VH-VL binders against q8ixk2r445to577. Designs and how they scored, part 269

Target 1, 133 residues: q8ixk2r445to577
Amino acid sequence: FFGMLQNKGLTDYCFDYNPPDENQIVGHQVILYLCHGMGQNQFFEYTSQKEIRYNTHQPEGCIAVEAGMDTLIMHLCEETAPENQKFILQEDGSLFHEQSKKCVQAARKESSDSFVPLLRDCTNSDHQKWFFK
Key: E = the ipSAE of ESMFold2; O = the ipSAE of OpenDDE; V2 = 0.75 times the mean of E and O plus 0.25 times the DockQ between their complexes.

## First folded at step 11 (VH-VL)

Design q129 (framework fv_recaticimab; at its last look DockQ between E and O 0.61; V2 from the best seeds 0.00; counts 0 for: pae E 6.3 > 2)
Fold by OpenDDE, look of step 11:
Structure q129 (fold): chain C 133 residues (1-133), chain A 120 residues (1-120), chain B 112 residues (1-112)
Amino acid sequence: as target 1 above (133 residues)
Amino acid sequence: QVQLVQSGAEVKKPGASVKVSCKASGYTFTGYYMHWVRQAPGQGLEWMGYISPYTSNTKYHQNFQDRVTMTRDTSISTAYMELSRLRSDDTAVYYCARVKYSGNYPFDYWGQGTTVTVSS
Amino acid sequence: DIVMSQSPSSLSASVGDRVTITCQSSQSVLYNYNNKNYLAWYQQKPGKSPKLLIYWASTRESGVPDRFSGSGSGTDFTLTISSLQPEDFATYYCQQYYSFRTFGQGTKLEIK
């Protein structure tokens, strides 16, 4: 699966990554932004290694969850996907993070009108449902 | 055995376009990235960009952004690099090169190179 | 772009010599999360395609003789040929793949 990764509950919002420096793609937070399909900021790939790749750049970035965090941060992909980069995109649309045993949920960023994907306890909320478009 | 076989030498006039092909065999074409590198006579290696044969996603070096187009035909495991508005300083050997795994690796296999000569 | 600078640009040596080529990157190519250096070395002979020798700064590609070794970390790297063989006379390039791809200008190793 590849393309825009769109949320079901927060309609018209997609995974978005726009690092300040394209030569330094590591360490920034993945956000949600209106799905526009323009450029490469919203192009992601779900791989057989259970990675969510940002393959707009080389080296490729892979979404990771750092210890103790609930945000999605861009790391570099590796030959063998590290545990903190493994997600299961389930048939029901839920995006499950294996290491934390939590689901990715579209949420409002604190003290902001912006949105971000956050790890939360898994529910049947449409805000935890995702699909590639 | 992994092989990258490129198309033959090209002679072009300034302003023309050239399209070089790179046929891959011995591996799953869509499982690896294909990069392009050129080398002017007596000069070093210059990275041009890459394509994902799986997604068709591309990224070009800024020096070529407006003139290069990379494509692929998965049915015949072939990558293409087209360079337009050719200039004399585009005279070089052009290489396709494979990147394995996640795409964060060096070039493990190279094509034999395609000589492109641009002259009036 | 990350700029790669090799030294020397050329050198002459004899069979059996120990040869050292250095490469410096304008910024670190070390990825802190896996502690790997995204640095490779290639060998190119006249009229031939480059050949991968070393990656991750110090890992030899399959089939590469033991006399070739890579070392270094961060911004400073070295390719060493412990005992030069006749087939080793060629041009060598370092390459970073931490941020897209860039090559050093090359080091031509000639027969003395």
Scores: ipSAE 0.857, ipTM 0.942, lowest interface PAE 0.6, mean pLDDT 95
Fold by ESMFold2, look of step 11:
Structure q129 (fold): chain C 133 residues (1-133), chain A 120 residues (1-120), chain B 112 residues (1-112)
Amino acid sequence: as target 1 above (133 residues)
Amino acid sequence: QVQLVQSGAEVKKPGASVKVSCKASGYTFTGYYMHWVRQAPGQGLEWMGYISPYTSNTKYHQNFQDRVTMTRDTSISTAYMELSRLRSDDTAVYYCARVKYSGNYPFDYWGQGTTVTVSS
Amino acid sequence: DIVMSQSPSSLSASVGDRVTITCQSSQSVLYNYNNKNYLAWYQQKPGKSPKLLIYWASTRESGVPDRFSGSGSGTDFTLTISSLQPEDFATYYCQQYYSFRTFGQGTKLEIK
């Protein structure tokens, strides 16, 4: 899979990566933004290693969740995907993080009008359903 | 067998442009980033930039930002580097080099190099 | 840019000698999450393209003889060639690939 990773419940919002220094992509949070398909910020690849890969940089970035955290952050991809970078995109659209046993949910950022993907206990909510467009 | 074959040598006047081609074979072209590196006579290696295999986006080193264009044609597995407003100090051998698709490798295969001479 | 400083710029040696070449980066190229140094060494013979020797600071590329070894971490790296062979007289470059690509200025290894 390659394209924009869109939320079913929060319609027209996609995974977006906008690091403050475009030359240093490691360690910043993935956000949700209106899907537009222009530029580099919204193109991701779901790989056979179950990575969500950001391919606009060399070395490439892969989405990770660090132990004890619920935020999705950018790490460097590795030849063998680390456990904290493995997500299962299921047929029902849920995006399951193997290490934490939690699902990715579109969530409103505290007291703001912006949105981020966060790990939450898995439910059948449409806010936990994702698809490539 | 991975192979990168570059276009032939060029002689140019100052102010002209040059476009160097790099034809890839023996692997899935769109799976690997292509970088360009040059080497002036008797000098070291200078990284110029890359083109993304999937999005065709580019990143250029600051020294070339306003003069270089990198493109690719996936139908013929060929990458291109064009350098405009040539100066005498652009005289160099220009290499294409690929990176394994994951970001954990350096350049594992290089083209044979294209000599560009800029003289009045 | 991460600046790579390589030393010496040239070196004369004889077949059978042991040589070392150093490389220093202006910032760490160690990726803490996997504990790997994103540093490579290349060999370039006159008129030819560079050839990858070492990556991740100390891992030999396939087909590279055991006499080539790399060491170091963070900002300080060394390429060692034990018992030099006639085919080893060349120019050697270090390269970081943690953030884009930057090469050292090269070390020319000449026969005495």
Scores: ipSAE 0.066, ipTM 0.690, lowest interface PAE 6.3, mean pLDDT 88
ESMFold2 (binder alone), look of step 11: mean pLDDT 93; pTM 0.949

Design q130 (framework fv_recaticimab; at its last look DockQ between E and O 0.91; V2 from the best seeds 0.00; counts 0 for: pae E 2.3 > 2)
Fold by OpenDDE, look of step 11:
Structure q130 (fold): chain C 133 residues (1-133), chain A 119 residues (1-119), chain B 112 residues (1-112)
Amino acid sequence: as target 1 above (133 residues)
Amino acid sequence: QVQLVQSGAEVKKPGASVKVSCKASGYTFTGYYMHWVRQAPGQGLEWMGYISPNAGNTKYHQNFQDRVTMTRDTSISTAYMELSRLRSDDTAVYYCARVRYSGYPFDYWGQGTTVTVSS
Amino acid sequence: DIVMSQSPSSLSASVGDRVTITCQSSQSVLYNYNNKNYLAWYQQKPGKSPKLLIYWASTRESGVPDRFSGSGSGTDFTLTISSLQPEDFATYYCQQYYSFRTFGQGTKLEIK
């Protein structure tokens, strides 16, 4: 699966990554932004290694969850996907992070009008449902 | 065994286009990125860009952004690099190169394709 | 772009000599999360494609003789040939692959 990763509950919002420096894509937070499909910043791929890859860069970026965090941060992909980069995109649309045992939820960023994907306890909320478009 | 076999030498006039092919074998073509690198006579190596294996997403170096097009035909495990509006300083050997894994260097190279641009 | 600078641009040596080539990157190519340096060394002989020698700064590619070794971290790297053999006369390039790909300008190793 590849393309825009769109949220079901937060209508018309997609995963978005726009690092300030394309030569340094590591360490920044993945956000949600209106789906536009015009740039490379909303193009992601779900791989057989259960990674969510940002493959508009080389080496590829892979979304990771750092210890103790609930945000999605861009790391570099590796030959063997580290545990903190493994996600399961379920048939029901839920995006499950294996290591934390939490689900990715579209949420409002604190003290902001912006939105971000955050790890939360898994529910049946549409805000935790995702699909590639 | 992994092999990258490129198309033959090209001679072009300024303003023309050239399309170089790179046929891959010995591995799963769609599993690896293909990069292109060129080398002018007596000069160093210059990275041109890459194409992703699955979606065919491309990224070009800014020096070639408006003139290069990288494509692939997965059915025949072949990558293509087309360079348009050729000029004399485009004379070079053009290489396709495979990335072993994500974040790895170029482990296999094509034999190179000499492109000569002259009036 | 990350700029790679090699030194020297050329050098002459004799068979059996110890040869050292250096490479410096304009920014660190060390990935903090896996502690790997995204730095490679290639060998290129006239009329031939580059050949991968070293990756991750110090890991020899399969089939590469033990006399080749890589060292360094962050921004400063070194390729060493412990005892130069006749077949080692070639041009050597360093390359970063931390962010896209950029090469050093090359080091031509010639027979003295």
Scores: ipSAE 0.790, ipTM 0.923, lowest interface PAE 0.7, mean pLDDT 95
Fold by ESMFold2, look of step 11:
Structure q130 (fold): chain C 133 residues (1-133), chain A 119 residues (1-119), chain B 112 residues (1-112)
Amino acid sequence: as target 1 above (133 residues)
Amino acid sequence: QVQLVQSGAEVKKPGASVKVSCKASGYTFTGYYMHWVRQAPGQGLEWMGYISPNAGNTKYHQNFQDRVTMTRDTSISTAYMELSRLRSDDTAVYYCARVRYSGYPFDYWGQGTTVTVSS
Amino acid sequence: DIVMSQSPSSLSASVGDRVTITCQSSQSVLYNYNNKNYLAWYQQKPGKSPKLLIYWASTRESGVPDRFSGSGSGTDFTLTISSLQPEDFATYYCQQYYSFRTFGQGTKLEIK
């Protein structure tokens, strides 16, 4: 799968990666933004290694969650996917982070009007459901 | 054995376009990114950009962004680089080069295609 | 762009000599999460494509003779040929691949 990774509950919002510049992609947070498909900030690939890849950079970026954190941060992909970069996109649309055993949820960043994907305890909420478009 | 075989030499006038091909064999073409690098006579190596053969997405160096197009045909395992609005300083050998895995440098290179731009 | 600067631009040496070539990047190419330097060295002979010698700053590519070694970290890197052979006279390039790709300008190694 590749394309825009859209939230079911937060309608018309997609994973978006917009670092300060193209040469500083490591260590910045993934956000949610209105789905538009313009440029390449919203193009992601889900791989057989359970990675969510940002292919607009070489080497590719891979979404990670660092131990003890709940934020989705851009790392570099590696030949064997590190455990903190493994996500399961389940048939019901939930996006499960294997290492933390938590689900990705669309959340309002505290305290702002912006939205971000965060790890939370898994629920049936549509804010924890994702699909590629 | 991995091989990258490029199209033959080209002579062009300023303002024209050139399209260089790179036919891959000996590996699964869609599994590996293809990059393009050029080298002007007596000069160093200059990275131009890449294409993902599977997804078809591209990224170009800013110096070429408005003039280069990289494409591929997965049915014949061939990558293409087209450079438009040629000028004399585009005279160079153009290489395709493969990336082994994410986070690795170029492990295989094509033989190079000489493009000469002269009036 | 991460700019790569090589020194010297050319070098004359005799068979059997130990030679060193240096490369500096404008930004660190060390990825702290895996502790690897995303730096490679290539050899290029006249009329030929470049050949990968070393990657991750110090890892020798398969089939490359032991006399080639790489060292350094962060922004400062060195290629060493411990005992120069006749077939080693070539141009050498460093390359970063931490953020896209950029090459040093090259070092031409000639017979003295």
Scores: ipSAE 0.528, ipTM 0.846, lowest interface PAE 2.3, mean pLDDT 91
ESMFold2 (binder alone), look of step 11: mean pLDDT 93; pTM 0.939

Design q131 (framework fv_recaticimab; at its last look DockQ between E and O 0.09; V2 from the best seeds 0.00; counts 0 for: pae E 10.6 > 2, placed apart)
Fold by ESMFold2, look of step 11:
Structure q131 (fold): chain C 133 residues (1-133), chain A 120 residues (1-120), chain B 112 residues (1-112)
Amino acid sequence: as target 1 above (133 residues)
Amino acid sequence: QVQLVQSGAEVKKPGASVKVSCKASGYTFTDYYMHWVRQAPGQGLEWMGYISPNTGNTKYHQNFQDRVTMTRDTSISTAYMELSRLRSDDTAVYYCARVGYSGGYPFDYWGQGTTVTVSS
Amino acid sequence: DIVMSQSPSSLSASVGDRVTITCQSSQSVLYNYKNKNYLAWYQQKPGKSPKLLIYWASTRESGVPDRFSGSGSGTDFTLTISSLQPEDFATYYCQQYYSYRTFGQGTKLEIK
């Protein structure tokens, strides 16, 4: 799958990554932003290794969740996907993080009008449903 | 099949506003962003901005940001572009254009164009 | 903005001729993974709206005759019409859609 990864419940919001230094893409948080497909910030690939890759720049980034955290952070991709970089995009649209056994949910960032993808206990909420467009 | 049908030609005075409509048919209007592009006589194509028909959210090119407003009415599958404080160099054909997601978002369908003449 | 430059600005040709139009971007429009170039070509006939011919630099849109072909990568791109037909006399635009959307200034193809 390749394209903009969109949320069903938070309509018109997509995964977005815009690192402040184009030469250093690792270590920043993935956010949700209005879907537009411009600036190359919103193109992601879901791979056969269950990675969500940000590959508009080199080196390629893979979304990860660090132990004990609920935020999605950019790491370098590896030849074999580490467990913290494996997500299952299920037929019902849920995006399951294997290592933590939690689902990706669109959430409002506390004390702001901005939105982020976070790990939460899996539910059937439309805010936990994702699709490529 | 897919059609984008725009409103008719307009003649305006400097300082006035114009509102161009673009009615979509043959597809799910809310699933595709709508862009606006203009072409002055004898000139090339100039991108103006887009609207999400689903939410009404917009993004405008810097050159138009203070004068353009894009809206839509989902009940009639129609997008609108309004340009205010018209000048003679706003004389152009104004197009609506849809993005095609299969090709990485090129403009796959265009409206027929609306000629706006700003004179005297 | 990524600036798009087309060459030539105008040319004359006869039915049956092979025609080449070039387009250069000020920055690469190559999506490095899978080598996709975000470059499109449009045809515009007098009094008509533009029509998409080619996307991803070399993929023909549905219904576009195979005499139209696109090539190139990164910053340098070419549209080729292998044997001109009467309906091909038009203005041709390249457009990048990698970052924002900018068009080349156009190439007017006239009958000789």
Scores: ipSAE 0.008, ipTM 0.601, lowest interface PAE 10.6, mean pLDDT 87
Fold by OpenDDE, look of step 11:
Structure q131 (fold): chain C 133 residues (1-133), chain A 120 residues (1-120), chain B 112 residues (1-112)
Amino acid sequence: as target 1 above (133 residues)
Amino acid sequence: QVQLVQSGAEVKKPGASVKVSCKASGYTFTDYYMHWVRQAPGQGLEWMGYISPNTGNTKYHQNFQDRVTMTRDTSISTAYMELSRLRSDDTAVYYCARVGYSGGYPFDYWGQGTTVTVSS
Amino acid sequence: DIVMSQSPSSLSASVGDRVTITCQSSQSVLYNYKNKNYLAWYQQKPGKSPKLLIYWASTRESGVPDRFSGSGSGTDFTLTISSLQPEDFATYYCQQYYSYRTFGQGTKLEIK
């Protein structure tokens, strides 16, 4: 699966990654933004290694969850996906992070009008449902 | 044995286009990126861009963004690089080179190179 | 683009000599999370394709003699040939692959 990764509950919002330096894509937070598909900043790939790859850069970026955090941060992909980069896109649309055993939820960023994907306890909320478009 | 075999030398006039092929063997073609690098006579190596054999996605260096097109035919494990609107300073040896699909690897195998000469 | 600068652009040496080539990147090519430098060294002989020697700054590619070694981290890197052999006279390139690909301008190693 590849393309825009869109949230079901937060209508018309997609995974978005736009690092301030194109030569430094590591360490910044993945956000949610209105789906537009321009600039390759909303193009992601879900791989057989259970990675969510930022597929427009090389080396490719892979979404990771750092220890103690609930945010999604861009790391570099590796030949063998590390545990903190493994996600399961389930049949019901839930995006499950294996290491934390939590689900990715579209949420409002604190003290902001912006939105971000955050790890939360898994529920049946549409805000935890995702699909590639 | 991994091999990248490129098409033969080309002689072109300014304004023309050239399409170089790179046939891969000895490995799974879709498991590796294919990059293109050129080298003008007596000069260094210049990265041109790459193609993902799996998705077909490409990334070109800005110096070639409007003139280069990289494609692939997975059925015959062949990558192509087409450069249009040729000019004299495009005279160079053009190389294909593979990169591990994870993206974080150097060029471990290279084609033998294709000499492209642009002259009026 | 990350700019790679090699030094020297050329040097002459004799068989048996210790040779050192340096490479500097305009920004760090160190991936901090794995402590790996996305830096490679290539050897190219006239009329031939480049050959990978070192990757991740210090890892020798399979089949590369022990006399070749790479060191450095962040922005400063070195390729060392401990005892130059006749077949080592060639042009050497450093390359970063931390963000896409860029090469140093090359170092031509000639016979003195």
Scores: ipSAE 0.884, ipTM 0.951, lowest interface PAE 0.5, mean pLDDT 96
ESMFold2 (binder alone), look of step 11: mean pLDDT 92; pTM 0.929

Design q132 (framework fv_recaticimab; at its last look DockQ between E and O 0.82; V2 from the best seeds 0.00; counts 0 for: pae E 2.7 > 2)
Fold by OpenDDE, look of step 11:
Structure q132 (fold): chain C 133 residues (1-133), chain A 120 residues (1-120), chain B 112 residues (1-112)
Amino acid sequence: as target 1 above (133 residues)
Amino acid sequence: QVQLVQSGAEVKKPGASVKVSCKASGYTFTDYYMHWVRQAPGQGLEWMGYISPNAGNTKYHQNFQDRVTMTRDTSISTAYMELSRLRSDDTAVYYCARVRYSGNYPFDYWGQGTTVTVSS
Amino acid sequence: DIVMSQSPSSLSASVGDRVTITCQSSQSVLYTYTNKNYLAWYQQKPGKSPKLLIYWASTRESGVPDRFSGSGSGTDFTLTISSLQPEDFATYYCQQYYSFRTFGQGTKLEIK
């Protein structure tokens, strides 16, 4: 699966990553932004290693969850996906983070009008359902 | 065994285009990135860009952004690099080079190179 | 772009010599989460394509003789040939792959 990773509940919002420096793509937070299909900021790939890859850059980035955090942060992909980079995109659309045992939820950023994907307890909310478009 | 076999030498006039092919064998073509690197006579190596294995994403160095097009035909395990609006300083040996699955490795296999000569 | 600078640009040596080539990057190519340096070394002989020697700064590619070794971290790296053999006379390039790809200018190793 590849393309825009769009949220079902937060209509028309997609995973978005735009690092301030293309020569340093790691360490920044993945956000949600209106799906626009323009450029490469919203292009992701779900791989057989259960990674969500940002492969519009070399080296490829992989979304990770750092210890104690609920945000999605870009790391570099590894030959063998580390545990904190493993997600299960389930049939119901839920995006499950294996290590934390939490689901990725579209949420409003605190004290902001912007949105971000956050790890939350898994529910049946459409805000926790995702699909590639 | 892994092999990258490139098309033969090209002689072009300024303003023309050249399309170099790189046929891969001995591995799963769609699992690897293909990069392109050129080398002017007596000069060093210059990275041109890459094409991804599945999605077909491309990224070109800014020096070639407006003139280069990288494509691939999975049915025949062949990658292509087309350079347009050729000029004399495009005279070089052009290489295709493989990057292993993660995309975060160096070039482990190279084509034999294709000499492109641009002269009036 | 990350700029790679090699030293020296050329070097004359004899068979059996210990040879050292250095490479410096304009910014760190160390990925701090895994502590891996995204730095490679290539060997190129006249009329031939480059050959991968070292990656991750210090890991030898399969089939590469153990007389070749890489070291360094962050921005400063070194390729060492412990005892030069006749087949080792060639041009050597360092390459970063932390941010796209960039090569050093090359070091031509010639026979003295």
Scores: ipSAE 0.880, ipTM 0.944, lowest interface PAE 0.6, mean pLDDT 95
Fold by ESMFold2, look of step 11:
Formats: structure tokens, sequence, C-alpha cells
Structure q132 (fold): chain C 133 residues (1-133), chain A 120 residues (1-120), chain B 112 residues (1-112)
């Protein structure tokens, strides 16, 4: 799968990655932003290695969650996907992070009007349902 | 065996366009990015950009952004680079080179090069 | 762009010599999560496509003779040819691939 990774519950919001410098993509947080499909900040690919890849950069970025953390940040992809970069996009739309055994949820950033994807205990919430469009 | 076979030499006039092909064989075409690199006579190597064969998305170096288009046809395992509004300083050898899709590596295989000559 | 600067631009050497070529990047090309340097070295002979010699700064590509070695980290890198052979006279390029791709300007290695 590839395209915009959209949230079902937070309507019209997509995964978005816009690092301050094209040459410094590592370590910044993935956000949610209104889906627009321009400029490729919202173009992601889901791979057979269970990666969510940001392919508008070389080397490719891969979404990761560091141990004990709940934020999704950009790492570089590797030949064999590290465990912290493996997500299962399930048939019901849930996005399961294998290492942490948690699901990706659209959440409002504390004390902010902005939104981010975060790891949370898995539920049936539409805020934990995702699809490519 | 892995091969990248490029189209033949081209002679063009200023203002024209050129489209260079790169036919891949000996590997799964969609497992590798295709990059393009050029080399003017007696000069070094200049990276131009790449295309992802699966999704078809591209990224071009700023120096070529307005004039280059990279495409591919996965059914015949072929990548293309088209450079428009040619100038005499676009005279160069144009190479395709692959990068493993499953990881970020340097260029392990290169095409033989396509000489493009731009003269009035 | 991450700018790559090679030194020297050219040099003359004899068969059997030890040759050292350096490369400096304007930004670190070290990926700290895996401790890998995203730096490669290529050899190019006249009229031929470049050939990969070294990647990840110090890993030799298969089929590359042991006399070729790479070293360095972060911003400063070295390609060494321990005992120059007749087939080693060529132009050598470093390349970073940490953020897109950029090449050094090349080092032409000629017979003295």
Amino acid sequence: as target 1 above (133 residues)
Amino acid sequence: QVQLVQSGAEVKKPGASVKVSCKASGYTFTDYYMHWVRQAPGQGLEWMGYISPNAGNTKYHQNFQDRVTMTRDTSISTAYMELSRLRSDDTAVYYCARVRYSGNYPFDYWGQGTTVTVSS
Amino acid sequence: DIVMSQSPSSLSASVGDRVTITCQSSQSVLYTYTNKNYLAWYQQKPGKSPKLLIYWASTRESGVPDRFSGSGSGTDFTLTISSLQPEDFATYYCQQYYSFRTFGQGTKLEIK
C-alpha cells in the first residue's frame, strides 16, 4: 500500500512528515495534518516488512517507536526492519505496533490544537483505525 | 546476471528534449530504486534524482527540478529520464544506477552510460 | 546539499606505492542509531561506468581486492590503496548517501 495514511475517526487527517531540513530527517515526530496530497509530506508506503516508509527521501525514512515511548519518530530504514519499526495494518483498520503490543491512535497534543499519532492500548475506537487513500 | 542497458547516444539541438531509457534485467525491478547521474566531459559525477519503481514517486536535485522528468514502465522493467530545454552544457554521459529498495545503499550496478551531445 | 570535498584533486604515483585519498563532508554522515557511516567510494576508468569499492565507510564490496580499504567516521574519511597495481590508475570518487546523494569532485590517480 502507498499514499496518504488517513484516520477514520479524526476525519480528513493524515500522517504527515515535514522535517525542518530535508537533510536532517532523523529524530523528528510524525504528526497528523489535514489531508491534501501535495508536496509529498503525506506520502507513505506500507511494505512487506511491516514498515511505514517515507520514500520522498533517500535514504528512506521508516517510522519507529523507541522503547518505553509512545511517540512515532522518523528513523532510517534498514535492510531488515528493526523490531521497533514493525507495524501490522490489520483487516479492521487497526495499526498494531508489534514490539510494544499497542495500537496507533490519533490524539490531540496536550495543551494544543494539533494532532499526532501515539501508541495507546488497543481498543475498537475509530481513532485507532487507519487506511490508505 | 544483473544488467542495466541504456539507450544509444543522442545528438540534440539546444531547446530540444532527450529521453534516455534504462532496461533492467536479472533482478526484480520493483525491489530497487533507479537513480540518474550525469558526467560532463572531463568532469565529475552529478546526481540528478531518483524514481521509486513501485509507487512512481520521484525526487529531483534542485538544479534539474524544472527540466527533468523520471518515469518507469514496470511491465518491461524500464526506467526513463527526460531532460527538456537542453543547453550546450547538458552535454554529458547520463547513467542509470540502482539502489536496493529494502535498504539504503550506494549504487551497486550502473548502466553503461548514454552520451547526449547538445550542439547547434 | 551535504558538500563532499576530496583531496587531492590529482596525484601521480608508481606501481607499489601506498596511496591515500581523503574526503570530508560538510555535515556528519554517521547514523548514530546503527553507528554506520553512509559513505561510499567508487573507482572509474576512462570510458567506463563507476564501480563500487567501499560502502559504510569501511566495508569492501565483494570482488574488490584487499589492498583497498576505507576508514574514518563522521565527516572525515580516507581511501587507502596499500600497494598500487597497474589496474588501479583511475579516478576515485567519494559519495555520501546519508541525505540524498552527493559526490566528491574526484581524485585522478595517474602514473608517475
Scores: ipSAE 0.451, ipTM 0.818, lowest interface PAE 2.7, mean pLDDT 90
ESMFold2 (binder alone), look of step 11: mean pLDDT 93; pTM 0.945

